# VH-VL binders against Type III pantothenate kinase (coaX), part 32

Target 1, 235 residues: Type III pantothenate kinase (coaX), of Pseudoalteromonas translucida (q3ijv0)
Amino acid sequence: MKLLIDVGNTSLKAKLWQNEQVQACDLNNLPWHAITHVIYACVGRSELLNAILAQAAFNSISCFEAKVTKTLGGLTCAYEHFNNLGIDRWLALIASFTLYPNKACIVVDAGTATTIDVLNCDGQHLGGWILPGLDLMTRSLTQNTQRVFDDENTPFTNQLGINTPNGLKNGALVATIGAINQAKPYLNDKNTQIIFAGGYGSLLQQQFKESIFDPMLVIKGLNYWYELDENSNKL
Short names: E, the ipSAE of ESMFold2; O, the ipSAE of OpenDDE; V2, 0.75 times the mean of E and O plus 0.25 times the DockQ between their complexes.

## First folded at step 16 (VH-VL; framework fv_vorsetuzumab)

Design q4 (from p5 with light chain N34K; at its last look DockQ between E and O 0.82; V2 from the best seeds 0.84)
Fold by ESMFold2, look of step 16:
Structure q4 (fold): chain C 235 residues (1-235), chain A 120 residues (1-120), chain B 111 residues (1-111)
Amino acid sequence: as target 1 above (235 residues)
Amino acid sequence: QVQLVQSGAEVKKPGASVKVSCKASGYTFRTYAMNWVRQAPGQGLKWMGGIIPIFGTAYYADAFKGRVTMTRDTSISTAYMELSRLRSDDTAVYYCARGYYDRGFYFDYWGQGTTVTVSS
Amino acid sequence: DIVMTQSPDSLAVSLGERATINCRASQSVSYRGKSYMHWYQQKPGQPPKLLIYAASNLESGVPDRFSGSGSGTDFTLTISSLQAEDVAVYYCQQWHSTPYTFGQGTKVEIK
């Protein structure tokens, strides 16, 4: 089995991978006798990651860091300077490309930031957008204006707000929905899949018919990155 | 400023035990591995094992397994190595070394060393 | 255990000249493009100091006259222009598998 570690801006996620399935794990009781590889990606700093990688080293287990490349297994990165694309976005694209073959995809990762990436049915990443995540949109206004406030109990909905918490929360959601809708004209393919990941992925998915929420999208991408990279090394 | 300060020299008789301390400062002690490496007089370096303070798990080289215990006290950022049933060939300088994983697992900071002399 | 063997055991090099140290592992310490090998320097009366990690990467603060190369079982440390402060014993170390093992050391002296 593989240990898959995704270090985001605010958290570290670790999962086991076996038999094409993601499994939970306890970092204080990892099954090192069964783990063959550690595959990881970092978008932020984590001293906990350093400790886990040291433990892998003491168990003589190789660790591999996922990196962005211009191409991988038929997938092509849109960025001229591909190393500037966030590894989390690349992993989400890899997972989408692998899980939904021959489909155009709009890939939305709704975490600390909301990223929207467009992938055509031929495996070409067309580019994307980075927006503040829903919480960051909200905090930006409450921290930087005099009269905008949040009561922390008002949900995000797509309705017009009739009080300040409604206006704040619903405005953030509507802006995000609008950005996603603006990605659709870049794809003329009726076989388009919208895929949501991240902490607000479920909320956003509910706003789009025939869309998918995959909370493990980036983790799956990490496994597929390793599998595709391994095959490229066999050339 | 990373510093590793070890306890002072020890003179022991065969059959005794020694416990060497390594006090860390200037970094987050709990998330970096601490390794122990010894160097007998006129000899090279030999890895004895290491511990990861946040997990409390120690890993020992087979040559020392059964005689060595590595522990830590995170409240005072201190790692310990205890070697029991000492014999004259355990006379050596014992180093603690911080393990850091960045594109490889290497020992980037070392203590000053603790001389342990085992004589009858 | 992976045995690391250095050659020569000792060498004397004139100031400003090249010093070359070889390290051979009893089995490959490279896997999937990674080399599980480091070089350390130990001056008299001092603890070891990391010079090069992962075969070829210079540690911060190490002069660029030091370089490392090699893969698999054969590795080389090169000092392009020996300086007086480079008099030391140099060790290769594998971290491919525990127990981590060091070479026997190569003593570098000024001729």
Scores: ipSAE 0.799, ipTM 0.932, lowest interface PAE 0.7, mean pLDDT 91
Fold by OpenDDE, look of step 16:
Structure q4 (fold): chain C 235 residues (1-235), chain A 120 residues (1-120), chain B 111 residues (1-111)
Amino acid sequence: as target 1 above (235 residues)
Amino acid sequence: QVQLVQSGAEVKKPGASVKVSCKASGYTFRTYAMNWVRQAPGQGLKWMGGIIPIFGTAYYADAFKGRVTMTRDTSISTAYMELSRLRSDDTAVYYCARGYYDRGFYFDYWGQGTTVTVSS
Amino acid sequence: DIVMTQSPDSLAVSLGERATINCRASQSVSYRGKSYMHWYQQKPGQPPKLLIYAASNLESGVPDRFSGSGSGTDFTLTISSLQAEDVAVYYCQQWHSTPYTFGQGTKVEIK
């Protein structure tokens, strides 16, 4: 069993990996006797991570920090300065690469920011875009204009807005949809898998036929990173 | 600045107990392991165990199991090490040390040490 | 328990000369390219001070004349040019498995 930890800007997420499945865990009651490795990534900072790593150490468990590299197995990063790519994006790519072998992928992580990354069928990351997340899009307008107001009860839809709240939220959604669609011409449409993650991943996924939503994509990426890294070091 | 300040020297009789304190400052006490390492006169260093304050879970070296108790008071950022059934060979300087994990687990900050003398 | 053995027990080196301390573990303390070995310096009347972590990483504030190398069971601490302030006892320490264990120490003196 592996402990997978994703340290975000606002929260620390920890999961257990066993039998090719992600399992929930309680940080206050981790099964250390069954844990063989800790794999973690740090987009943000968390003091709690120190405590968890210390527990691992006291249990003689090795911990590995996932990092962006230019290459990992058959996967190649588009960034010349690969260190500038966010580890969350890289992990999403790793997961997509592993879960959908020989398929081109459009990987969308929709959270505070919405990231769109393009992966061809050969494992080449082609690049991507960073957008404000849906909430940030709407908030940016309501905070900066007196005429634009939001309603918390107004849903995100792809329909034309007939009032200000609908116009605001639907505008954010269709803008994001448009950005995702702009990625398609870079790939062969016949063999492209669109993968969604993040808090708004499910919402966005509903807008794209034959797409998938995986809320654990980044977490899975941690495991697959470890596996690919391990194999690379054995050679 | 990280600081670990330990309690003063102790003189004990065989069979007694000693409790040493280590007050931490300059960092988040709760989320860093506190370790205890002792050094007999003219001898090397021996790890006794450690505690993770936020969880309250202590880990002891086998050599000290049953005699050592590590605790913490998070409200005052203080760790405690109690050693019972003292023997003459327990005479040593006892250090508290912060544990940190970066590509491995090591002790990056140390207290000034507490001398414990066990004599009849 | 993993036994850490340092060599030599004591070393006298002239000022400005290289000092080399070896540490051998009774079993490998490396895993997947990571070496679970650290070095400490202890001056008389003071607590130990971290010098090198993970075999070869210099702790912040430590002079670059200090370096560490090695993997598996054999590790080395090197002082490229010994200074007067470097007179101390040096310890290796493994964190591969509990209990964490230290070498017996190497006393470095000026010749």
Scores: ipSAE 0.883, ipTM 0.963, lowest interface PAE 0.4, mean pLDDT 95
ESMFold2 (binder alone), look of step 16: mean pLDDT 91; pTM 0.922

Design q5 (from p5 with light chain S97D; at its last look DockQ between E and O 0.72; V2 from the best seeds 0.81)
Fold by OpenDDE, look of step 16:
Structure q5 (fold): chain C 235 residues (1-235), chain A 120 residues (1-120), chain B 111 residues (1-111)
Amino acid sequence: as target 1 above (235 residues)
Amino acid sequence: QVQLVQSGAEVKKPGASVKVSCKASGYTFRTYAMNWVRQAPGQGLKWMGGIIPIFGTAYYADAFKGRVTMTRDTSISTAYMELSRLRSDDTAVYYCARGYYDRGFYFDYWGQGTTVTVSS
Amino acid sequence: DIVMTQSPDSLAVSLGERATINCRASQSVSYRGNSYMHWYQQKPGQPPKLLIYAASNLESGVPDRFSGSGSGTDFTLTISSLQAEDVAVYYCQQWHDTPYTFGQGTKVEIK
């Protein structure tokens, strides 16, 4: 069993990996005797991570920090300065690469920011975009304009807005949808898998036929990173 | 600045107990392991155990199990090490040390040490 | 327990000369490219001070004349140019397995 930890800007997410499945865990009651490795990534900072790693240490469990590299087991990063790519994006790519072999992928992580990454069928990351997340899009307008107001009860839809709240939220959604669609011409449409993650991943996924929503994509990426890294070092 | 300040020297009789304190400052006390390492006069270093303050879970070296108790008071950022059934060979300088994990677990900050003398 | 053995027990080196300390573990303390070996400096009357972590990484604030190398069972601490302030006892320490164990120490003196 592996402990997988994703340290975000606002939260620490921890999951257990066993039998090719992600399992929930309680940080206050981790099964340390069954844990063989800790794999973690740091997009943000968390003091709690130190405590968890210390627990691992006292149990003689090795911990590995996932890092962005130029290449990993057939996957290639588009960034010249690969260190500038966010580890969360890289992990999503790793997961997509592993879960959908020989398929081109459009990987969308929709959270505070919405990231769109394009992966061709050969494992080449072609690049991507960073957008404000849906909430940030709507909030930016309501905070900076007196005429634009939001309603918490107004849903995100792809329909034309007939009032200000609908116009605001639907505008954010269709803008994001448009950005995702702009990625398609970079790939062969017949063999492209669109993968969604993040808090708004499910919402966005509903807008795209034959797409997949995986809320654990980044977490899975941690495991697959470890596996690919391990194999690379054995060669 | 990270600082670990330990309690003063102790003189104990065989069979007695000693409790050493280590007050931490300059960092988040709760989320870093506090370790205890002792050094007998003219000898090397021996790890005794450690505690993770936020969880309150302590880990002990086998050599000290049953005699050592590590505790913490998070409200005052203080760790404690109590050693019972003292023997003459327990005479040593006792250090508290912060544990940190980066590609391995090591001790990056140390207290000034507490001299414990066990004599009849 | 993993036994850490340092060599030599004591070393006298002239100022400005290279000092080399070896540490051998009774079993490998490396795993997947990481070496769980650390080095400490202890001056008289003071607590140990971290010098090198993970075999070759210099701790912040430590002069670059200090370096560490090695993997598996054999590790080396090197002082490229010994300074007067470097007179101390140096310890290696492993984290690969509990209990964490230290070498017996190497006393470095000025010749």
Scores: ipSAE 0.893, ipTM 0.967, lowest interface PAE 0.4, mean pLDDT 95
Fold by ESMFold2, look of step 16:
Structure q5 (fold): chain C 235 residues (1-235), chain A 120 residues (1-120), chain B 111 residues (1-111)
Amino acid sequence: as target 1 above (235 residues)
Amino acid sequence: QVQLVQSGAEVKKPGASVKVSCKASGYTFRTYAMNWVRQAPGQGLKWMGGIIPIFGTAYYADAFKGRVTMTRDTSISTAYMELSRLRSDDTAVYYCARGYYDRGFYFDYWGQGTTVTVSS
Amino acid sequence: DIVMTQSPDSLAVSLGERATINCRASQSVSYRGNSYMHWYQQKPGQPPKLLIYAASNLESGVPDRFSGSGSGTDFTLTISSLQAEDVAVYYCQQWHDTPYTFGQGTKVEIK
C-alpha cells in the first residue's frame, strides 16, 4: 500500500493506493504497518507534510517527491525549461497518458487557475494554457470595477446574462468553455478524450459530451509517476 | 531563528529518574519531530527516540524501551525526555534535536545539551 | 542493527591540506536513488552540527570546502583545505532502519 500526498496551494490531499484503487485515509490513524512507500508532490507549502514524513521516517518508510522531467516513459514535456511546468499539471498528464493509452487528450484542471494541456496520441505534450479559475475571474471584476457585483446564489450557466450576476458568472463559464474548444484543432477531435479535474471540473465536464471528470486525476498521476520514474527504479 | 534551549544539569542517585526539557522557538513546534540523543563522557552519539508533537506519538530505540518516556506540551513548545531507574552508565550529555525530512531524515538543529550525572 | 564504522579513528592533517574520512555501513543505507546517511561535526564543548545530509547535500551555512560522496555502504566526507576551525570530531549517521545509528566518530586534528 502506498500513501499518496498532493500538497496544493491551500490544502493537503492524502490518499492510500492499493489494488489499483484510491482509498480514503485518516491522517490521525494511518496504517503504517501496511504502508510501503510515501509518494508526494508539492505545489505549495505544508507544515503538516513535515509531520507525516517524520512518521514515515520513524517507521523506516521511504518517501519520494515527484518532479517534472523532460521525458517519462513515452511521455514528453513540451516545455523547453521543463521545471517551469507545475508538478500538478505534469501529474495530470501522466495520469491521462496512462489511463487513456494511444488517445489524444485535452486535460483540464479547474482549480484556483484553470489549466488546459494538450497531449497527442503519441505521448507528446504539445503545451497548454493557464487561465484564471472561475472564482478568480469573477473576483477580479468585482474587486476592480465599480458596477460589477456577484451573488453567491447565482449559478454558472452558458446562457446570455440578463442581470449583472448572470453576466459575470456566465461570462466566466463561457470564456472557459471557449478556451477548451480552442484546444481541439490541435488534435484529431474524433479520437480526443477531454478529462476534467479540480473543484470546478464536474461543472465544466457537464458542458462537453463524452468527456470525463476524474477528481483523483493528480493523485493517480503520483502513483504512475512513481511506477515510471527511472530514478525510483534504481536501487 | 530556530533555537532549542534545554533545562540545566542534573545530579541523580542510582535508581532515580530524570526529566529533561527542551523548549523550541523560531518554528512551528507541533509539526516537526523532536529527537533525543545522548553522549556518554568521551564517547559517541546514541539515538534514544523521538516524538512528533502534533500526533503525540513517540518512538523509542529498543535499548531504552521500558525506561524512557518522551512527551510534549504544545502550548509552551516544549518536549520532555524522562529516563527512569538510572544507572551509573546513564551519566551522559542528553541532546534534543529537531528532525527534518528532505531526501532523508536528519537532525538540522540541536539543543545545547543537558549533563546528567548518576553517582552515589 | 546497521553498524556504522568510520576510519580512521583519528586524523592529523596539516593546515590547508585535504582531510578524508570514510564511513562504512554494515548493509546498504541507500534505496532508489536516496542515501539515508548524514554527517555531523562536533567541536570541543559544543553540540553536534549538521554538515551534509543525504550523503552529498551541503547544509546551509556550511563552507563549500566540505563535501560528501558515496552510496550503498561506503561514504566519504572530504575537507578540501583544512582550517583551524575544522578541528572537531566528525560523525556519520544513518536513518535507513531502526535503530538509527551513528559511527564511532573521527577526531580531526592539526598536524
Scores: ipSAE 0.784, ipTM 0.925, lowest interface PAE 0.8, mean pLDDT 91
ESMFold2 (binder alone), look of step 16: mean pLDDT 90; pTM 0.916

Design z1 (from p5 with heavy chain F55S F105S, light chain Y100S; at its last look DockQ between E and O 0.20; V2 from the best seeds 0.00; counts 0 for: pae E 17.9 > 2, placed apart)
Fold by ESMFold2, look of step 16:
Structure z1 (fold): chain C 235 residues (1-235), chain A 120 residues (1-120), chain B 111 residues (1-111)
Amino acid sequence: as target 1 above (235 residues)
Amino acid sequence: QVQLVQSGAEVKKPGASVKVSCKASGYTFRTYAMNWVRQAPGQGLKWMGGIIPISGTAYYADAFKGRVTMTRDTSISTAYMELSRLRSDDTAVYYCARGYYDRGSYFDYWGQGTTVTVSS
Amino acid sequence: DIVMTQSPDSLAVSLGERATINCRASQSVSYRGNSYMHWYQQKPGQPPKLLIYAASNLESGVPDRFSGSGSGTDFTLTISSLQAEDVAVYYCQQWHSTPSTFGQGTKVEIK
């Protein structure tokens, strides 16, 4: 089995991979005897990641850090300076490309930031957008204006607001929905797969017919990165 | 600024052991590997092994396995290399060098070196 | 173990002329377009100093006259215009695979 580690800005996510499925793991009791590979992505440094990598080294288990490349297994990155693309965005594209072969995809990761990436059916990443995430959108207004306030009891909906918390939260959601809809014209394919990940991915998915929510998209991307990277070097 | 300061020169007899220290400053000690490289007189560089300070896990080149022990004390940001059963061909300069634990590690900062002389 | 072989073992170059040092690995030290080969300079009585990492990336504070190139098994360090302070021994190093290994060194002297 493989140990897959995604270190984001706010958290570390670690999962086991076996039989084409993601499984939970306990970081205090990792099954080192069964782990064959550690595959990870990291933004910056993490003491917890370093400890895990040290234990892998102690057990003579090879560790592989995912990196952005211009191409991988038929997937092409849009950025000329491809290393400027966030590794989590690249992994989400890899997963989408692998899980939905020959489909155009709009890949939305709704975390601290909301990222929207457009992938055509030929495996070309066309680019994307970075937005403030829903919480960051609302916080930016409450912190920068004295008349805008938030109510923890007010949900995000796509309706017109009739009070300040409604206007704030619903505006953030509607802006995000609008940005996703603006990605559709870049794809001439009527049958585009929209894929949501991240903490607000389920909320956004509910706004789009026939879309999916995959909270493990980036983790799956780590496994597929490793598989594609290994096979490319052997062929 | 990053500095690695090693302990002073040692003169030892065959069969003895030596423990060289490497005190780090100017960076977060626990987030980088510490490596040891030796250089015999007039010879090139030879990697001996290294240690991952956060876990204390050490890894050794086969040529030194069984005679070398690498340790650290994170509370004083210091790494140690101990070489036992010294023989005359262990006469060398011993360097500590900071590196990453990941694939492709290079050594961006080096200690000043510690000369160990083994004479009968 | 991956054996690093440098050529030449020593090199005498006139001031202001180009110096070229080669390093050949016994197996590829490149993976997915990244080369895990690095270059160091060691002046007499001093520790080694990192010059170039990942084949071609100049370390901060290293003069622009130094450059690196190559991939796979064959790598080159170039000093475009040799200066007196460049008299040193130069080493290549790989850590594509453990154990990390160094080339035997190339002495650069003024002719």
Scores: ipSAE 0.000, ipTM 0.433, lowest interface PAE 17.9, mean pLDDT 86
Fold by OpenDDE, look of step 16:
Structure z1 (fold): chain C 235 residues (1-235), chain A 120 residues (1-120), chain B 111 residues (1-111)
Amino acid sequence: as target 1 above (235 residues)
Amino acid sequence: QVQLVQSGAEVKKPGASVKVSCKASGYTFRTYAMNWVRQAPGQGLKWMGGIIPISGTAYYADAFKGRVTMTRDTSISTAYMELSRLRSDDTAVYYCARGYYDRGSYFDYWGQGTTVTVSS
Amino acid sequence: DIVMTQSPDSLAVSLGERATINCRASQSVSYRGNSYMHWYQQKPGQPPKLLIYAASNLESGVPDRFSGSGSGTDFTLTISSLQAEDVAVYYCQQWHSTPSTFGQGTKVEIK
């Protein structure tokens, strides 16, 4: 099995990959004897990652850091300076490319920031957008505007707000929905797959018919990155 | 600035035990492996083992298993290496070294070394 | 255990001339583009100092006259222009597999 590690800005997420499935693991009790490789990505920094990599070395296990490249197998990055694309976005694209072969994809990762990336059916990343996440949208107004207040019990809905908290949260949601819909004209394929990830991925997914929510999209991307990278080096 | 400061020279008799300390500073002690490497007089370097401070898990080279114990005190950022049943061929300089990983594991910082002399 | 063998055991080179040290592993210490080979410098009475990590990467603060190359089983440390302060014993190290092992060392002297 493989150990997959995603180092975010605020947290480290680790999962095991076995039998084409993501499995939970305990960082304090990793099955090192069964682990063959460690694959990791760093959006942020974590001191804990260093300890894990050290343990891998003691167990003679090779570790690989996922990096953004201009191309990976049949996938192509839209950025001229591909190093400027976030590794989390690239991993989401890799996962989408692998899981939905020959399909155009709109990939949405909704966390602190909401990222929207467009992938055509040929494996070409066409670009995307970075938005403030839903919480950041609402918080920015409550912190900077005296008359705008929020209620933690007010849900995000796509309905018109009839009070200030509803107007605030629903505004953030419909703005994000609008941004996602703006990606559709860039794809000529009627069979476009929309894929959601992140903390608000499930909420947003409910707004789009025939879309999917995959909370492990980036983690899966780590495994697929490794596989595609391996195949590229054999050629 | 990363610093590793080891305890002073030791003179021991055969059959005795020695415990060497390595105090770390200038970095997060808990999340970097601490390794021990010894060097006999006029000889090369030999890795003895290492410890992950955050968990306390130690890994030993086969040549030293059963005689070496590596521990740590995270409250004072100090690693310890104890070698028992000392023999004359254990006479060496013992180094602590921080393990780092970048496309592989290596030792980026070293202590000043501790001379251990085993003599009858 | 992986055995590391350096050549030569000792090397005398004139100031300003190139010094080349070889290290051979008993088995490959490279995997998927990574080479788990490192080089250290040790002066008398001092601990080893890291020079090169992962076969070809220069450690911060190390002069650029030092370079590393190689893959698989054969690696080389090169000093492009030997300086007086470069007199030392140099060691290669592998950590492809545990236990980590060192070469026997190469003594570099001024001719």
Scores: ipSAE 0.860, ipTM 0.957, lowest interface PAE 0.5, mean pLDDT 95
ESMFold2 (binder alone), look of step 16: mean pLDDT 93; pTM 0.948

